# VHH binders against Probable cyclic pyranopterin monophosphate synthase (moaC): the designs that were tried, part 28

Target 1, 244 residues: Probable cyclic pyranopterin monophosphate synthase (moaC), of Pyrobaculum aerophilum (q8zyf8)
Amino acid sequence: MIVDISKKPDVFRYARASANADVKKCNTAVAAKAATVASRYLPFLHPLPLSATAWCKDGKFYVEGIAHWQTGVEMDVLFGVLVGLLGSGAVKIENLRVEIKQKQTTPPIIENVNTSEAPITREGDLVASAYGRMKVVNLDIVKNPVEKGHPIYAAQTAAALNAKRLCELLGGPCPSVQHFKIEIITSDSVEVRTFIKARDITPAPEALFSAGVALLTIWDMIKKYEKDENGQYPYTYISELHLD
Short names: E, the ipSAE of ESMFold2; O, the ipSAE of OpenDDE; V2, 0.75 times the mean of E and O plus 0.25 times the DockQ between their complexes.

## First folded at step 15 (VHH; framework vhh_gocatamig_d2)

Design af6 (from ac5 with I57V; at its last look DockQ between E and O 0.91; V2 from the best seeds 0.83)
Fold by ESMFold2, look of step 15:
Structure af6 (fold): chain B 244 residues (1-244), chain A 117 residues (1-117)
Amino acid sequence: as target 1 above (244 residues)
Amino acid sequence: EVQLVESGGGLVQPGGSLTLSCAASGFTFSSYDLAWYRQAPGKKRELVAYISSGGNVVYMKSVKGRFTISRDNAKNSVYLQMNSLRAEDTAVYYCAAEYGEDFIDYWGQGTLVTVSS
């Protein structure tokens, strides 16, 4: 389910997310755009009028966002970082996390940085697989239905849908998906593997994207139980996402 | 004026039982999710149990099977039945209320539970 926020007042909502990745060129324009439409891709997010910016510094990719609205924006900016890094050619992403989220009655100060655009570069085979791992506080919760539904089943469905939708965000020629598999295991963390076959164009970005979407869908479904008393996520993050 | 008032804390022997209560006022109780958090000495506050406005319950692993959260919308109250108490359950327990999924909107003052022989 999409949680009832109908009685929340509008306040300024801010979040900043980041991840480590070694990329040659940062596609910050695609990251900012993706954040503004994240609710179309992560199935339980509320739509909201997000303003977003993105930048790279010292091997890290950042997205921050602000909305004058009824709900938080941390999942939107996490999605922006994921897509921005894929649009930047990342094949390994580490420590995708919320650095901070806040609400306030006055507009926050948002960094203004140059944006860059680039077509994605697609390198790799026509068969791709990816691995992802997410640290959570309440791992047992992931194994059972919660208020929003079953986290694992929702993630599998969201990943399959999104495996075919990355090109909506990145542009350019798109792989024709011929086969998709996903496996999610709950061990000491949440682990995901995705496998994609496509024709003509490597689906390597889609393997990473679908793995990331699966983990972000789970995170969103359990975030009520993951945040600390100040609404932050000190122990919840995607520790690794990489091609196999 | 919003209030969450915990009661029922105290000293209890290991293996014993205790029921915490939290009486709420100043908001539409039935629309809110309710939760119990706890903070042991020198530790950060952590979720113990959560009950949504629709009755869905979630427990932290260490208390599952021993603790039961419940709510009574007619009395504007949320409860934590704690059974088979252990020394590591010693903490200040806080009642919390949340609308939506964003930030905890209201906190109680806390009630101390001490488990010792």
Scores: ipSAE 0.709, ipTM 0.888, lowest interface PAE 1.7, mean pLDDT 91
Fold by OpenDDE, look of step 15:
Structure af6 (fold): chain B 244 residues (1-244), chain A 117 residues (1-117)
Amino acid sequence: as target 1 above (244 residues)
Amino acid sequence: EVQLVESGGGLVQPGGSLTLSCAASGFTFSSYDLAWYRQAPGKKRELVAYISSGGNVVYMKSVKGRFTISRDNAKNSVYLQMNSLRAEDTAVYYCAAEYGEDFIDYWGQGTLVTVSS
């Protein structure tokens, strides 16, 4: 189910997300663009007119977004960070989180940064595997259906659908995916494992992307229950996402 | 004017039961998700139970099987039946209303629940 926001007034909504990653060049343009189209890839996001910026500083990748709309933009900017880092050639992402989300009647002040585009090079094996882990406050909620559906099943579907779509965001050729597998387990955290076999080019970025999409899908589905009293996510984050 | 007013709190012995009520006014009650939060001394406010406008319920693990959240749209009220109460359930309990899965829109003033022998 897509959440009804039809009766909410338009207000300025802001969010900033970040992650740690070791990249030589930051593809901030791809990150900003990805944030604006996150609703095309994450199944339960509302489309909205989002303005986004991205930057790298001190080993961290940032995406922030602003919208004058009826719903939050935190998932959009999280998605931007994920795609931006993948577009930057990251093979390991750590501590992907929402730093802050805000709702206000006045326009928020955002960073004025120039975005840059980095060329994407694909080298590696035709088989790739990725692992992701997400820390949540209410792990038990992930194991059962919520209003949007069952988080595990939704995440599996979203991952499978998106495994072939990263090239739409990064540009360049898309790998011809021959096999896709995803496993999601709930232990003390949400863990995702993806496996992709491609015919022609390495699907390593796709393995990471699909795993990330799965985790973000779950996050979105349970965010009502994960947010604190101030609407923030101090204890919910993707702790790690990396190639195996 | 929007108002959420909790009632039903008090002192109860371990293993006892309480029913909290929250009466709402000033907004379209049936369109809102409703929740109970609690805040123990020195701790952050935390979600206890959630009931959507569609009737879907979610419970925090620590209260699952012991607490039941319900709503009566005709009475603009939400309830929390608390059974098998424990000392760790001691807190101020808050009624909350949310529309659109973003921020909590409205809070009650809270009602104190003390579980002690």
Scores: ipSAE 0.893, ipTM 0.949, lowest interface PAE 0.6, mean pLDDT 95
ESMFold2 (binder alone), look of step 15: mean pLDDT 86; pTM 0.870

## First folded at step 16 (VHH; framework vhh_gocatamig_d2)

Design ag1 (from ac5 with S52H; at its last fold request DockQ between E and O 0.95; V2 from the best seeds 0.86)
Fold by ESMFold2, look of step 18:
Structure ag1 (fold): chain B 244 residues (1-244), chain A 117 residues (1-117)
Amino acid sequence: as target 1 above (244 residues)
Amino acid sequence: EVQLVESGGGLVQPGGSLTLSCAASGFTFSSYDLAWYRQAPGKKRELVAYIHSGGNIVYMKSVKGRFTISRDNAKNSVYLQMNSLRAEDTAVYYCAAEYGEDFIDYWGQGTLVTVSS
């Protein structure tokens, strides 16, 4: 389910997300663009008129966004960081998290940085797998249906669909996917493993993307129960996301 | 003027029971999700139980099987039945209301529950 926000007034919604990754050159243009279209990829997000910026500093990749709208933008900027890092060639991402989210009656101050595009390259075999781990406070909730549906089944579906859609965001040729599978384990954290075979070009970025999408879909579906009294996520984040 | 008014807190022995109530006014109660949070001395406020406008219910692990949340839209009220109380349940309990999914919109002032011999 997409939550009913029809009665919420428009206020300025702001969020900033970040992650650690070793990349040679940051594709911040792809990150900012991806954030603005995140609702097309994460199935329970509301469409909204997001303005987004992205930058790199000290081994971290950042996306921030603002909308004058009825709902928050933290999932949109998290998606922007994920896609931006994949567009930057990352094979290992750590600590993908919401640094802060805010609601204000006046416009927030936004970093005025120029985004840049880096060349997008693909390297790897025609068989790829990825692993991701997300820390959550309320692990038992992930195992059961919630207001928005069943988090695990929704994540599996979102991941499978999105395994074929990263090239919409990055450009260039799309791998011809021949096989995809995903396993989600909820032991002491939420763990995901994806596996993809493709005919023609490496699906390594798609293995990582689909794992990230699965975790972000789960996060979105449980976020009402994860946020603290100030609306922040001090204990919820994707701790690692990497190729096997 | 929006109000959330908790009542029913007090001193109770371990193993005992207590029912908290929260009376709401100033908004369309049936459209809002309702929740109970608690804050023990020196601790962060934490979610206890959440009941959606559509009737879905979520409990935190620490209270599952012992606490029951319910709502009565005709009386604009949300309740927390607390059974098998333990010393670690001692806290100020807060009623909360949320429309949408971004931030809690309204907080009550809290009611103190003390579980002690």
Scores: ipSAE 0.773, ipTM 0.910, lowest interface PAE 1.2, mean pLDDT 92
Fold by OpenDDE, fold request of step 19:
Structure ag1 (fold): chain B 244 residues (1-244), chain A 117 residues (1-117)
Amino acid sequence: as target 1 above (244 residues)
Amino acid sequence: EVQLVESGGGLVQPGGSLTLSCAASGFTFSSYDLAWYRQAPGKKRELVAYIHSGGNIVYMKSVKGRFTISRDNAKNSVYLQMNSLRAEDTAVYYCAAEYGEDFIDYWGQGTLVTVSS
């Protein structure tokens, strides 16, 4: 389900997310754009009018967003970071997290950052695999249905759907997916493994993307229980996401 | 004025039971999710139990099977039945109310639960 926010007043919602990645270029425009349409890819996000920006600094990729709306934007900016890094050619993403989430009645002061865009470079074979790990506070909650549904099943569905949609965000041709497999394990963390076989072009980015989306889907579904008393996520983050 | 007032805290022996109550006023209670948090001395506040407006419930692992969260919309109240209490359950327990999924909207003042022999 999409949580009912119909009676919540509009306030300024701000969030910033970041991740570490070794990229030579930063597709910040793609990141910002992706953040604004995150609700189309993450099943339980509310659509909202997000203004987003992105930048690279000191080996980190940042996305921040603001909306005058009824709900938070942290998942949107997380999604932006994921897509931006993929668009930047990242094959390994580390420490994808929410830096800060805020709500206030006055507009926040946001730094104006210029965005850049570069064509995506696809490397790899027609078969690709990815691994992702997410640290959570309440792992047991992931194993059972919650208000939004069962996190594992939702993540599997979201991943499969998104494996075919990354090209809508990055541009260029879409791999003709012939096979998609996802495995989610809940041990001491949430672990996701994706496998994709494509007919024509390498689905390596899609493998990473679908794994990331699976994790973010789970995060979104349990975020009410993961946030601290200040609404932050100090201990919830995607520790690693990489191609195998 | 919005108010959440916890009650029922106190000293209890290990293995004992205690029921916490939280009386709410000043908002549309039935539309809100409710939760119990706790904060032990020197530790961070943590979620104990969560009950959605629709009735879905989640517990933290350490209290699952021992604690029961419930709500009475007619009384604008949420409860936490705590059984088989342990020393590690010693904390200030807070009642919380949330509409949506972004931030907790309202907090109680807290009630102290001390589990000691």
Scores: ipSAE 0.913, ipTM 0.959, lowest interface PAE 0.5, mean pLDDT 96
ESMFold2, look of step 16: ipSAE 0.767; ipTM 0.909
ESMFold2 (binder alone), look of step 16: mean pLDDT 86; pTM 0.865
OpenDDE, look of step 16: ipSAE 0.885; ipTM 0.944
ESMFold2, look of step 17: ipSAE 0.749; ipTM 0.899
ESMFold2 (binder alone), look of step 17: mean pLDDT 86; pTM 0.865
OpenDDE, look of step 17: ipSAE 0.880; ipTM 0.942
ESMFold2 (binder alone), look of step 18: mean pLDDT 86; pTM 0.861
OpenDDE, look of step 18: ipSAE 0.885; ipTM 0.944
ESMFold2, fold request of step 19: ipSAE 0.680, 0.749, 0.720; ipTM 0.876, 0.905, 0.892
ESMFold2 (binder alone), fold request of step 19: mean pLDDT 86, 86, 86; pTM 0.866, 0.866, 0.869
OpenDDE, fold request of step 19: ipSAE 0.908, 0.910; ipTM 0.956, 0.957

Design ag2 (from ac5 with S52Q; at its last look DockQ between E and O 0.89; V2 from the best seeds 0.78)
Fold by ESMFold2, look of step 16:
Structure ag2 (fold): chain B 244 residues (1-244), chain A 117 residues (1-117)
Amino acid sequence: as target 1 above (244 residues)
Amino acid sequence: EVQLVESGGGLVQPGGSLTLSCAASGFTFSSYDLAWYRQAPGKKRELVAYIQSGGNIVYMKSVKGRFTISRDNAKNSVYLQMNSLRAEDTAVYYCAAEYGEDFIDYWGQGTLVTVSS
């Protein structure tokens, strides 16, 4: 389910997310745009009028966003970082996390940086797999139904749907998926592995994207229990996400 | 004006039991998720148990099986039944209410639980 926020007042919401990755050129325009449409891809996010920007510096990729709205924007900016890095050609992403989220009655100051587009290219085989790991405080919650549904089953469904939709965000040709498999294991963390066969065009970006979407879907479903008393996520983050 | 008022804290022996209550006013209680948090001396505040408006319940691992959260919408109250208490359960316990999922909207003042011989 999508949590009922119908009675929440509008206040200014701000969040900044980041991840580490080595990429040649940062596709920050794709990241900022993806953040503004994240609710179309992560199934339990509320639509909202997000203003977003992105930049990269010293091996880190950042997205920040602002909305005057009824709910927070941290999942939207996390999604922006994920898509921006895939649009930048990343094959390994580390420490995808919320650096800060805030709410306030006055507009937050956001210095709009120039974003840039980059050509999207695809390299890899017609068979691809990816691995992801997310640290969580409340691992047992992931194993059981919550109000929004069962986190594992929801993540599996969201990943499969999104494996076919990354090209909407990046532009260009879409792989014709012939097989998709996802495995989610809860050990001392949440681990995901995706496997995709496609014809004609490599699905390597989709393997990463679907793994990331699975983890972000789980995070969104359990975030009530993960945040600290100040609403921050000091111990919840995607520690690694990479092609096999 | 919103109020969350905790009661039922006190001194208890190890292995003992205690019931915390939180009486709420100033908002539509049945629409809110409710939670108990605790803060031990020198530590950060942490979630203990969470009960959603729809009835789903989540516990911190160290209290699962020993603590029970419940709510009574007719009395605008949330409870924490604490059994098999241990010294490490000593903390100030806070009632919390949240509508939606971004931030805790309301906090109580806290009630002290001390587990000591």
Scores: ipSAE 0.621, ipTM 0.851, lowest interface PAE 1.8, mean pLDDT 91
Fold by OpenDDE, look of step 16:
Structure ag2 (fold): chain B 244 residues (1-244), chain A 117 residues (1-117)
Amino acid sequence: as target 1 above (244 residues)
Amino acid sequence: EVQLVESGGGLVQPGGSLTLSCAASGFTFSSYDLAWYRQAPGKKRELVAYIQSGGNIVYMKSVKGRFTISRDNAKNSVYLQMNSLRAEDTAVYYCAAEYGEDFIDYWGQGTLVTVSS
């Protein structure tokens, strides 16, 4: 289910997300673009006119977004960070989180940051595996259907679909995926493992992407219950996402 | 004017029961999700239970099996039946209304629940 926002007034909305990663060059252009089309890849996001910017600073990758709309943009910017880092050649992502989420009646001031584009190089095996972990406040909620559906099943489907679509965001050739497998475990956190076999080029970025998408899908589905009294997410974050 | 008014709070012994009520006015009640939050002394406000406009319900693990959230759209009211109360349930309980999934739109003033021997 896509949540009904039809009667909600337009307000200015802002969000910033970040993650830690060791990348030589930051593909900020890809990140900003990805944020604006996140609703095409995450199943329950509302499409909205979003302006996004991205930058790297002190080992962190940032994406911020603004919209004058009926719903928040935090998931969009999270998605932007994920894709941006993948486009930057990251093989390990840590502490992917929402820094701040705001709504206001006046336009927010956003920093104008120059965007850079980094070429993507695909090197590696035709088989790739990725692992992701997400910390949540209410793990038991993930195990059962919520308003948007069952988080685990939705995440599995979203991951499978998106494993084939990263090239639409990064450019270049798409791996010919021959096999895709995903496992989601709910222990003390949400854990995702993805496996991809491709015919022609390494699917390593796709393994990471699909795992990330699975986690973000779950996050989106439970975010209503994960947010604090101020609408923030101080305890929900993707702690790690890396190739095995 | 939008109003959420909680009632039913008070002093109760451990193992006791209490029913909280929240009466709403000033908005289209049936279109909103409703929730109970609580804030214990020195702690942050936390979600207790949530009931969607469509009827889906979620509970926090700490209250699951003991608390029951319900709503009556005809009366513009939401309720929290609390059974098997514990000392750690002591808090100010707040009624909340949300349309969408971004921020809570409306808060009540809260009602104090004290569980003590």
Scores: ipSAE 0.869, ipTM 0.937, lowest interface PAE 0.6, mean pLDDT 95
ESMFold2 (binder alone), look of step 16: mean pLDDT 86; pTM 0.864

Design ag3 (from ac5 with N56Y; at its last look DockQ between E and O 0.91; V2 from the best seeds 0.84)
Fold by ESMFold2, look of step 16:
Structure ag3 (fold): chain B 244 residues (1-244), chain A 117 residues (1-117)
Amino acid sequence: as target 1 above (244 residues)
Amino acid sequence: EVQLVESGGGLVQPGGSLTLSCAASGFTFSSYDLAWYRQAPGKKRELVAYISSGGYIVYMKSVKGRFTISRDNAKNSVYLQMNSLRAEDTAVYYCAAEYGEDFIDYWGQGTLVTVSS
């Protein structure tokens, strides 16, 4: 379900997310745009009027967002980092996390940062697989239904739907998907593996995207139980996401 | 003024039982998720048990089967029945209320539970 926020007052919501990745050029324009439309892709997010910026520094990719609204923006900016890195050609992403989230009655001060475009490149085989791992505090909750539904099933469905939608965000040619599989395992963390076969061009970015979407969907469904007393996520993050 | 007032803490022997109560006022109780958190000396505050406005319940693994959370919307109260207490359960227990999964909106003052022989 999409949680009832009808009684919450508008306040300024801020979040910043980051990840480590080795990319040659940063597509920060795609990241900022993706954050503003994240609710179209992550099924339980509330739509909101997000303003977002993105930048790269010292091997890290950042997205921050602000909205004067009824709910937080941390999942939107996480999605922005994921898509921005894929639009930057990343094949390995580490430590995708919320740096901070805040709410306040006055507008926060944010930097004025211009974004830049970078072309997508697609190199690789017509069969691709990806692996992702997410650290969580409450692993047992992931294994069982929560009020919104079963996190594993919801993640599998969201990944399958989104496997064909990355090119909406990045542009360029879309792979003709012939087969998609996803496996989600809970060991000491949440692990996901995606497999895609395409007819014409490599689906490697889509393998990564689907894995990332699955993990972010789980995170969103369990975030009530993951945050600390200050609303932060010191122990919840996607530790690795990479092609096999 | 919003208030969450915990009661029922105290000293108990290992293996014993306690019931914590939290009385709420100043907000529409039935619309909020309620939770118990605890904080042991020198440690971070951690979730113990959660009960949603719709009645859905979640427990931390270490207390599952020993603790029971419940709510009474007519009395604006949430409870924690603690059985088979262990020394590791010693902490200040806090009542918390949340609407809409953003931030915890309200915290109680805490009630101390000490499990010691």
Scores: ipSAE 0.729, ipTM 0.894, lowest interface PAE 1.5, mean pLDDT 91
Fold by OpenDDE, look of step 16:
Structure ag3 (fold): chain B 244 residues (1-244), chain A 117 residues (1-117)
Amino acid sequence: as target 1 above (244 residues)
Amino acid sequence: EVQLVESGGGLVQPGGSLTLSCAASGFTFSSYDLAWYRQAPGKKRELVAYISSGGYIVYMKSVKGRFTISRDNAKNSVYLQMNSLRAEDTAVYYCAAEYGEDFIDYWGQGTLVTVSS
């Protein structure tokens, strides 16, 4: 289910997301672009006109977004951070979270940061595995269907679909995926494991991407119950995402 | 003017029952998701139970099996039946209304529930 926002007035909405990663060059252009098209990749996001900016500072990757629309943009900017870091060659991502989300009647002031492009180099084996962990407040909700559907099943499907689509965002050739599998476990957190075998080029970025998409899908499906009284997510975050 | 007015709070013994009511006005009630939140002394406000405009219900683990949320669109009201009350359930309970899934749009003033022997 895509939530009904048809009767909600347009207001200015802002969000900033970040993650820790060790990257030599920041592909901020890819991040900003990815944020604007996140709804094409995350199943239950509303398409909306989003302006996004990305930057690196002090070992952190940031994406912020603004829209004058009927719904929030926090998931969009989270997606931007994920893709941006992957486009920057990150093999490990930590503490992917929403820093802040806001709505207001006046246009927010956002930083005007110059975007940079980094070349994408694909090196590695034709087989790749990734692991992701997400901390949530209400783990029991993840284990059962919610209004949008069953988070685990939705995440599995979203991951499988997106494992083949990262190249649309990063540019370059797409790996010819021969095998994909995903496992999702709900222990004390949400854990995702992905495995990809490709014929021609390393699918390492796709392994990370699909795992990330799975987690973000789950996040989106339960965000209504995860947000605090101020609409923020102080305790929900992707703690780690890395290649095995 | 939008209003959410909670009622039904009070003092109850452990193991007791209490029903909270929230009467809403000033907005299209049937289109909104409704929720009960609670805030204990010195703690943050937390979600207790949620009921969507479509009638889908979610409970927090701490109250599952003991609390029941329901809504009556004809009366513009939402209810929280609380059974098997515990000391840790002591809090100010707030009624909330949300359209979409971004921010809570409207809050009630709250009603105090005290569970004590």
Scores: ipSAE 0.896, ipTM 0.950, lowest interface PAE 0.6, mean pLDDT 95
ESMFold2 (binder alone), look of step 16: mean pLDDT 87; pTM 0.877

